# VHH binders against O-glycoside alpha-1,2-mannosyltransferase homolog 6 (omh6): the designs that were tried, part 19

Target 1, 298 residues: O-glycoside alpha-1,2-mannosyltransferase homolog 6 (omh6), of Schizosaccharomyces pombe (q9p4x2)
Amino acid sequence: MYFLILFSSNAELGEVLRTMRSVEDRFNKRFHYPWTFYGMDEFTEYFMSTTSTIASGHCEYGTKGITYTNHLQFILTISYLVHWDLSQVKPLVENNRLYQQRADALAQENLSYVYSPLFHSFQDWVVRSLLYHPQLEYDYVWRIEPGLKLVCEEKKDIFSTFKDSDIVFTNHVCERKHSGIYAMEEAIEEYKILNTQGDFSNIWVYSNNYTYCKYWPFNEILSLKQIRHNQTYTNLINYLLGSGGTYYHRWTESDILSAAFGVLRARANHMESVGFFLNDDVHYCPETIPYTGRCACL
Key: E = the ipSAE of ESMFold2; O = the ipSAE of ESMFold2 at other seeds; V2 = 0.75 times the mean of E and O plus 0.25 times the DockQ between their complexes.

## First folded at step 9 (VHH; framework vhh_enristomig)

Design q2 (from p2 with G103S; at its last look DockQ between E and O 0.70; V2 from the best seeds 0.00; counts 0 for: pae E 2.5 > 2)
Fold by ESMFold2, look of step 9:
Structure q2 (fold): chain B 298 residues (1-298), chain A 123 residues (1-123)
Amino acid sequence: as target 1 above (298 residues)
Amino acid sequence: EVQLLESGGGEVQPGGSLRLSCAASGFTFSHYYISWYRQAPGKQREWVSVITSGGNTNYAESVKGRFTISRDNAKNTLYLQMSSLRAEDTAVYYCARDTPYFSYKSYRGSDYWGQGTLVTVKP
């Protein structure tokens, strides 16, 4: 089964509706895939009624609740609805000298959000939700960002087109390696000592001594079938989560997932035929010789 | 340019109250989470409180029950009502834009900090 994921807040309802109209008009009105919405706050009745009216498929809204695995002694409990409860992160961040010392060092490397318990807990929540969230018991999910607009008519079922992929990406992003990324590389090297399965020669999409490239997560399709039910993915991702690196090293969900996909030689395919804009900043038009009448590129 | 300007700091007696303000400009204030941080002399910067775009709040244990964060989206202003102040609350207080990383808006931007406002609780 397939579904569309949209992370949003009630304040973004107008942007959400515009995104949904675009995706419904250009694609989903023919396929009726369900939508699932997650947010930091409880969704209002107005948000739910207006979004469900536009959708051609069933809508699910993240529920208040707590569920994930007990594999690790100190794993944070994460609610289904993204209402943050920072009591579970307090021992990791508040009055923790190692965390604060690392945050100061990472701030000197010009990284954003290094002092924010909210940022760190959310990165952790995303990864754990992809592994364990009960509303995500699907084979594939398409992660869609408010502000996304499909600019081409998509007559083919995009999920069917990419059914053998572990990840379908639209872009990758290259950044300078900060000290936390070197720590991740060290952690993976230690993982390799105990685990001989995997290709540890190239864990990133691309890297050199100074730069690493990872998958850009704001428009992508992921195989939850592989992430959740392939023990080699689950074991590596949980190893990285268990180190606390989302808190101590400012690892993002893209860092963790991209590294895992690299080590396990994920079947990665480019979403090259799907045109989209994201706000005023990202414009992707498919390369096609006679693209008239199917795409409205600016 | 994103700008955050704190005000309302000053001297206060133990047990007293102060209200800090943070005027925001250069971004859609109502869509972002905003936090207060503080840094005492000789100590590292620490998180104090956050308010979401929907108005949900959370606090560091050391200030819970004594401080109240709020926002006025019509005025693009963040507030921190501080009560039952203690000598240990003496610090420069900063407001900062705070957002989850997975949001494209937060990925495209960075956190932004004010210059701070000094709060001194007299011994």
Scores: ipSAE 0.463, ipTM 0.790, lowest interface PAE 2.5, mean pLDDT 79
Fold by ESMFold2 at other seeds, look of step 9:
Structure q2 (fold): chain B 298 residues (1-298), chain A 123 residues (1-123)
Amino acid sequence: as target 1 above (298 residues)
Amino acid sequence: EVQLLESGGGEVQPGGSLRLSCAASGFTFSHYYISWYRQAPGKQREWVSVITSGGNTNYAESVKGRFTISRDNAKNTLYLQMSSLRAEDTAVYYCARDTPYFSYKSYRGSDYWGQGTLVTVKP
């Protein structure tokens, strides 16, 4: 039921404020849902004061870490802080021959960020945060990317409209499978030998031998109730995380979550009624007539 | 067009010091994380250090305490101060645009690499 904005620095404050004004003006002024902010740098007082002034609900800024000292598998979890701290990640990537060999191979496949411990730790941290972050104690979260603008009036409570969904998506991304994605498919084949729940014939939104499609994560609603408390979800996601594939195979958080939703036949619904632009790059209008009084699409 | 140009490499004796520079252009330098990487002959490229847009730093354990990364956002320049150099520090050093993490830009965008500058620490 809460908004998430993920960004890497205070430098995006302008886009954050424009996004918040749009979402507040067209939706949240009626509902007062809180905003939650995550970043790799400490947020400045200027960032916090300006965003909290715009928000009609409470604002939370990532300040609590993850600790699971009474559960052995969680003691081995490398995501410990709200803000990224590389000290727990370095042993996984430094002086690690397999990691270095995989990074070189993935670079030859023209993938970006294959050598970056920052990128790998972010993907791992996002998934572990959705599973375990103590500040995310809510049933649903709306992931909203800085630069997103709503283009329709949203009078209905969007969370109530989709209350029985596992994921409410706005788009799919289709890409050519890289060697890391084949490795994920192999890991899931091994998982199914020991586990019988799921539809292991269709792990992606769509795929063939060379292409796969996954959920586009920059405007979506996720059921944290399902992701955190349905053991079938947590078992598969923890299996994938435990393989180290975010590091060795350059898996993204959307790879892991989309595969889990596919295997578990998640209740997925399209966010059809919500029109939005993301920067000048992505456009969705729910209506064929661009000026209807509710929407202003061009 | 994004450009990253390294300089400051050369030959030094063990225990010596060098300061590498990376001149950046074609993007808003202050908004991005910038990393140093290195690649020794016949070996794989490895991460050395990162500085965030907010000025926070992190280092590979092999260089921690000996190398210092810094940035001058007014000059769009990244630096790596290397001290107590060892033979195993011999490599081509690259600067790379690394982030923004937590954003659509990092998901869709490309990392960018400089051409590198050679550092040789004589045995």
Scores: ipSAE 0.496, ipTM 0.808, lowest interface PAE 2.3, mean pLDDT 80
ESMFold2 (binder alone), look of step 9: mean pLDDT 82; pTM 0.833

Design q3 (from p2 with Y107W; at its last look DockQ between E and O 0.20; V2 from the best seeds 0.00; counts 0 for: pae E 3.1 > 2, SAP .685 > .668, placed apart)
Fold by ESMFold2, look of step 9:
Structure q3 (fold): chain B 298 residues (1-298), chain A 123 residues (1-123)
Amino acid sequence: as target 1 above (298 residues)
Amino acid sequence: EVQLLESGGGEVQPGGSLRLSCAASGFTFSHYYISWYRQAPGKQREWVSVITSGGNTNYAESVKGRFTISRDNAKNTLYLQMSSLRAEDTAVYYCARDTPYFGYKSWRGSDYWGQGTLVTVKP
């Protein structure tokens, strides 16, 4: 089981360290779970030495590449598990007329990050890492965002509490459907023709004709054993990835994973007992007010 | 370390022109797509224009033919030449860099954006 922190810029280290101190103090000092750090940039020696000093468990950084071939498709697939920079992304998208046409259309819908090859490749890389990273050999991963602060003492092993869950979520987010989301819904209808397993009547946490809600990925627990070793999950997720919609329709990793969890009727639980702040913007506290010292949020 | 600083905003009469600048530092400017966005009072932030690392450009339909985006890689500067300005162009204008990382701050849209520069087009 891993604590996964995604860090792609040097500016994140300060927040990473504060987050780790909070998670270690409130929870992990008792359990010594390992930390895994993923980013699109190479981690500096300073980043690795400083974070490993704070961790009470083993730390791992980035991905270990496997032997590449001259086959471009295999190179692209494997490269999504390795640190990337723009030199690897630019040839894939800059001279691609379909990518440019779709980006132009989505930009007219006033959608953010449409002309952002790094955004597209990051979303794709996160999903592929969850599916394929060889060092994520544990049953569960807790995705912890830099800037997160636990505000309650967590004496119970959170993973033991949720041992039967496919996803443990803190929030969901609701957005207007853009043309790319309608394209995902159409792709899932096509998938349904050949794959009758699943509940295709409602693929989102909630939706109506113009709005959809999906899991918020910045504090959540995922069952890697389900995502990696249940062929029903891997078939659907790989189908969505293989369509190229992360690039051509601006799908996020949250779009893909939420749809998969919805279609497959995942066992979802709310992380109600774990209080947290994320920066100054998101505050979640159980209703408990400390005079006994468990929480310090209200 | 990444920094974007917009300038060149001001008040202008309808039909007038302005040139906005965005000074960039802390990254290899020539490698990134860079965009202009704007936010009018009480409205959502909207995309205006993009220039790719290869120099290709595109524009929102509302500004096409009136605005021109350009970049000077030697000066690490992005430009937006605005002409035939209308009252509806009144907004704070932001430049934004493509992100190498999409976490909470990027999802909220705050980690690779400038402070903005105000453009006011008089009635």
Scores: ipSAE 0.250, ipTM 0.589, lowest interface PAE 3.1, mean pLDDT 78
Fold by ESMFold2 at other seeds, look of step 9:
Structure q3 (fold): chain B 298 residues (1-298), chain A 123 residues (1-123)
Amino acid sequence: as target 1 above (298 residues)
Amino acid sequence: EVQLLESGGGEVQPGGSLRLSCAASGFTFSHYYISWYRQAPGKQREWVSVITSGGNTNYAESVKGRFTISRDNAKNTLYLQMSSLRAEDTAVYYCARDTPYFGYKSWRGSDYWGQGTLVTVKP
């Protein structure tokens, strides 16, 4: 089964409503796929009532209060509570010499949020939610960012178009490798040593000594069937999570997922036919003429 | 344009009290988490406290029971009430906008910090 997923908070409600109207008008009014909303805070009654009024399918609202346990690695057991509870994160960051040295080094590399426990826990929480959250027991999810607008009619079922993919991407981003990325590469090489019978590939979409390119996560379709129920994927992703690298190395969720998809030879397809804008910053039109019978890309 | 302005720092005797303020502008204050951080001379920056948009709070163990974070959404102002101050509390204190959601806008943008206010606890 197929779901639309949106990570958000109550503060983004205006963007969420505009995005939902666009996606419903251009696509989902024909298919009635459910919407699932995830946030670190509980959603207000106002958020839930206004979003459910727009949706043509069932809406579910999840929070970070789901507890995660990784017994296979014995490195990190975390518990997330909605709102404000950082109790499981504090032992990793407070009075921890390694964490502090890494954060200072990363700050010198011009990275944002290096000292923020909330940022680190958010990245970790997104990945663990995709792996384990009980409300996401489905085959595919379309991950949709607040502020996204579809600009073409999507008459075909986008999910069925990409049914054999592990990831359907719209773009990738290339960045300079920071010291945390080198640490991820080292961790993955160690993983390969522990799993000598595995069939592994290059980590990144593209990389050289100083640059890496990864999947841009703000409009993509993911196969939860592969992420959750293929032991090859869950073993590697849990290995990376268990290392604590979201905290010690400021890994983002897109770093972790892109690395896993690369190393494990994910079946990737480009969302070529789906035109969209995001916050006036990103523009993709699948057609060279701005007005057609299907697209209005101005 | 996001702006955070700390005030209320100064010199205090050990065991004394001080109240820091952080005036916020350029964003919908009530929708965001706000954090205090501090950096002692020659030391690493460290997290001190956070208050959520809903008013829930959390503290670093080193300040728990001595510091109280609060917010006044009508005045767009964050506060840190500091009590039982010790020499190790000497630092520049920064307020920072935080968020329950680190999406595209957070990924594109940088951290939002104030300029800091100095707190000195005399030996």
Scores: ipSAE 0.616, ipTM 0.812, lowest interface PAE 1.0, mean pLDDT 82
ESMFold2 (binder alone), look of step 9: mean pLDDT 82; pTM 0.831

Design q4 (from p2 with S53R; at its last look DockQ between E and O 0.46; V2 from the best seeds 0.00; counts 0 for: pae O 3.3 > 2)
Fold by ESMFold2 at other seeds, look of step 9:
Structure q4 (fold): chain B 298 residues (1-298), chain A 123 residues (1-123)
Amino acid sequence: as target 1 above (298 residues)
Amino acid sequence: EVQLLESGGGEVQPGGSLRLSCAASGFTFSHYYISWYRQAPGKQREWVSVITRGGNTNYAESVKGRFTISRDNAKNTLYLQMSSLRAEDTAVYYCARDTPYFGYKSYRGSDYWGQGTLVTVKP
């Protein structure tokens, strides 16, 4: 099982170290799970030396991999965006009248980042490249970002408790459906006509005509084995990505992954035993816990 | 509270130069990637250039080699140096707060736009 710092920059090193100290002190000093870092800019020697000194396990930093120029070359191999950049996705959005027309429509719904190549590239990169990256060789990844602070001590290996899970989540987020989400639902109905594997009756954690709820991706454990080796998941993901909805409909990686896990009826477990804060905006402290650790939620 | 104020637009002859500025306030400027966009009359808004928090830059192909984006984090100011201007560069230019970073902050963040500054390049 791995820890993953999804996005970090050299300028964010202080926050990264505080997050790592928290996770190491509360849990990982006993288990020595490895860390993997990704960012837009190359990591400096200073960043790598200071983070590796704090880690109790091996550290890997995103490396330049074989990169294909566009999405047309992903058919037979995994495309790598080790230090993702705009050059691979820029032609998809600029001088593309369909993209621009859709972005204008979504902007009228007050949706953020509808014109941003950076935003679209990140969502696509997570789903298409990061979760299949060869550096993530193990069966599970714990997605952790700078600003996360574990606040409960846990002396037992909590990851052994989750061995039967496809996703272990902290929470879900509920949002109003925008026109892009209706487009995703229509795409999945079309996919269902051509493919009968999966459970298409309720693809969201919860939904009604106006609202949908999806997994919150910033403190979660994902089964890479399920993602990489489940043909139902892979076929649906490829269908959704092939539609271009990440760009034309401003789908997020959370939208895509949550719908796919819904179709799979993935084994989801709540991360009830792990207390955390994230940037002082979000927190969870277990109210009823076995006496196996201490929490500093105050 | 978040404000982006563009300036430096105006009328220029083909082949001329202009320097646009964007004064930012109400947020931690150094934490964000900042972009220039433009919108010509009757056309869709399109991306022009971006600068990362670390200073790396990227450009739309139509402006590469002619435009230079830069930032001064101490002054909370973004710049666009425009050279070799053409009639097709005529547009309202917008400074926009792009993603803050990639992850939770980007997921919870919102973009913000300036009011724009008009650049007119004579035919």
Scores: ipSAE 0.404, ipTM 0.764, lowest interface PAE 3.3, mean pLDDT 77
Fold by ESMFold2, look of step 9:
Structure q4 (fold): chain B 298 residues (1-298), chain A 123 residues (1-123)
Amino acid sequence: as target 1 above (298 residues)
Amino acid sequence: EVQLLESGGGEVQPGGSLRLSCAASGFTFSHYYISWYRQAPGKQREWVSVITRGGNTNYAESVKGRFTISRDNAKNTLYLQMSSLRAEDTAVYYCARDTPYFGYKSYRGSDYWGQGTLVTVKP
């Protein structure tokens, strides 16, 4: 089963609608794949009514307010509220050296959102949703960012082209390593001592002492069957989540997922035939001529 | 242009009260979460409180029961009612636009903060 998914809030509705029209016009009118929308707060009736009217397939709407718990298997318990609340993470951070490292390092590094509990909670929620959200019962998902515009006709079923891939990526993003990224690398070295699965020689798409490159999550296809149902993936991702690094080291969901794909030698394919724009400053055209019968890269 | 302007800070005796305001412009105020943060000299900024678009609130443990966050969507204004003030509450207080969604624009963008308003609780 194949789904188009979009993380959003009600405030992003205008961009969501423009994105859906583009994806429907260029691709989904032929395939009718369902859309699934996820937000940390409840979607309004207006959001749901307008998006479902545009979709050529079934629409589903999920929210942070859904709790997934499995006490019998001793796996991570996901509990999320509409409101931010640190009480759920306190046992992870008390008397914790990583908490101290994060506080000392991040105060001096001039990163955006380092103080925002909502930012940290969002990153954690995205990763836990991909692992555990009960409404994500898919083999593959196409993650689509509000504001994305497809610029080429897609006559072939993109999902069927990549059915054995773990990730189908569009871009890598490269950033300066902050102290939280060094903390993630240290946590993975500790994981390596305790675990026999994985190739720890190249955890990033590219890196040097000061820079790392990771998968860009705003237009990608993921194999949820690999992420959810392969113990090798879930063990590593849960180890990283359990360290609390999304809160104390400002790890993003793309940091965590990219490291997991690197360690586990994910089968990665480039989405090279799919042209797109996102905002004024990110674009990709697969054609050397901007205006063909298939593409209009304006 | 997104703008956040804090006001209402000043000097106060221990046990006293202050009401901070944050005037917002350049965005649809009623669609966003809004937060208060503070930064004492020599310390990192810390979260104080948040109010959702629906009016639900949450507070840092250190201020729970003493501070009350509220919003007036008709005036595009956020408030923080501070009571039972202590010396450790001395800080510059910042109003910040928040959201339950941190997508591409947040990935490449900057935080949206006000200039801050100083609250001094006299020793």
Scores: ipSAE 0.456, ipTM 0.723, lowest interface PAE 1.7, mean pLDDT 79
ESMFold2 (binder alone), look of step 9: mean pLDDT 81; pTM 0.827

Design q5 (at its last look DockQ between E and O 0.66; V2 from the best seeds 0.00; counts 0 for: pae E 2.3 > 2, grease 24.5 > 24.2)
Fold by ESMFold2 at other seeds, look of step 9:
Structure q5 (fold): chain B 298 residues (1-298), chain A 122 residues (1-122)
Amino acid sequence: as target 1 above (298 residues)
Amino acid sequence: EVQLLESGGGEVQPGGSLRLSCAASGFTFSHYYISWYRQAPGKQREWVSVITSGGNTNYAESVKGRFTISRDNAKNTLYLQMSSLRAEDTAVYYCARDTPYFGYKSYRSDYWGQGTLVTVKP
């Protein structure tokens, strides 16, 4: 079964409703897939009643107090989705000279959020906790962001086009490598000496000495089946998270996930039939779709 | 077009109080978490406090119980009420935009104010 996931705050309700109307009108009214909402503050009754009224499927809202214990050591400390307790991250960042020196160096490389415990905690939580969250017991999840608008009619079930081996379905983005990315590549070189499973020849979608391309996380379908049950993925993720690079090297969740999917030889299954705008400043219009008035696109 | 303007810095005696303000423009203030950071002379920038869009707060341990962060969404203004000030609190204080999650709108940019100097006389 397949689900739609959306991160939001109560203050973004207007954009959430516009996004939901677009996805419902263009796609989900035919399939009734459920929606799951996550935020750092508890959702108001107004938010929940309003969004559930326009959804064609069941709505689930992130619950505070869900505790998840796993045989994997790094999952034993699941942060609550609705309210954050930063007590576990503060010792890693406060009065820690190594962290502070690396944050200053990364800031001089023009990286954002290098000093933010909230940023580091969110990246770690996505990789360590969210993708294993008990509420997400599905085969695939579609990560949708407020401000997304589907601009083409999607009559076919997008999820039905996936092969059993598919891991990720999204676009990619290319960025300049920063010193933290070189540190990740060094960590993976050390990992492959200790572990021979996986394909380490091309961990990025594309890369050269100073540029890397990774999966774009803002309109992205992920296979939870593969993520949760692939030991090669899980072992690498445990290694990367255990290194502390999310904090010391400012790794993002998309950095970590893209490298792990690269070791699995994941392919970017581009949403070629899915036309969308994001915040009206990212526009994707599929050229190969015949004109029939089914797209409201450029 | 995003702007954050700190004010209210100055000199104060140990044990004194001061209130900092941060005026925000060019974005929907109520949608964002806002943080205070500080940088003492010759030291590295460090996080001080955050307030969520829903009004929840968190503090660095070094300032807990002495500093209070607050916001006025109608005025697009963030505040830091500082009391029981110590010489170690001498720093340039910055406000910075944060987010309830790190999505497309915030993906590539954090926005900082210019800072306001707080000096606590030894």
Scores: ipSAE 0.669, ipTM 0.878, lowest interface PAE 1.5, mean pLDDT 79
Fold by ESMFold2, look of step 9:
Structure q5 (fold): chain B 298 residues (1-298), chain A 122 residues (1-122)
Amino acid sequence: as target 1 above (298 residues)
Amino acid sequence: EVQLLESGGGEVQPGGSLRLSCAASGFTFSHYYISWYRQAPGKQREWVSVITSGGNTNYAESVKGRFTISRDNAKNTLYLQMSSLRAEDTAVYYCARDTPYFGYKSYRSDYWGQGTLVTVKP
């Protein structure tokens, strides 16, 4: 079984509905894959009612935390809603000299959110908790961003088309390495000395002394079975998270996941047959006519 | 276009109080988290407080018990009530929009006000 996932907020409901209509019309009306929505805040009844009306498959709504319904085992594992609590973040950022010194250094490098407890905890939560969330007990997830629009008719099952992939990517992001990225590379070199599993020869999609390229997480398919059950992946992830680098070095989830996929020698395939636009910023129209269907790419 | 405009800064004696305001426009204010940060002379910016879209609050230890964050969603305005002010509270105070999630539109950039100066006389 396969699973669609969308990160959203109540503020983005309009974009969410347009994205869902596009994905449903172009693809999911034929396959009825479920939608799962995650955000930091509780979804309103209006959000849930309108999105569930558009979906051709089952909808699940989660928050960053979890809730207990305790009277049904199945409901307990499927429905999570927990009051958000900042108490777990404060010890990691306050009264911690390393965090203060690193935040100051990172601010000099013109990085966003270097001082934000919310940003740091979100990045950590995605990698540590979300990808292992009980609601995501499927082989694959398609991470979809509000504002995405499929522009071709997708008659074939996209999940079936890319079976055996560990990641199906749509884009790469290339950035200048900041001091936190050099720290990640040093941590991985330390890990390599302590562990024999993995391929450390090319961790990034591309890199040189000053730049690195990573997978762009806003439209991608991930193999959850590989992420959850590959011990090389899990061991490296736990090592990186244990260092506290999401807080001290402002690592993003895409930094961590991309490096881990590199070490794993993940089978990466381009979502070449699937045309899409994202917020008029990213435009991709495939050239393989038999697989693209009727496209509105011009 | 997202805009955040702080006001209410000024000079105050130790032990005194001030109320800062942040007027927001260009987005649906009630759907976002809003934070206060401050930057003391010669220092880097630090987080002070956050209020969620649902009204839950949290504070840095250095200001807990002395500062109160609040919001008026009808007026698109964030407030910081500061009391028992100390010399070390002297800083430029900024309001900043946070989001319920850090997606494509948010992950590269954050939105800040221009700041309002609070000076606690020695």
Scores: ipSAE 0.419, ipTM 0.754, lowest interface PAE 2.3, mean pLDDT 79
ESMFold2 (binder alone), look of step 9: mean pLDDT 82; pTM 0.832

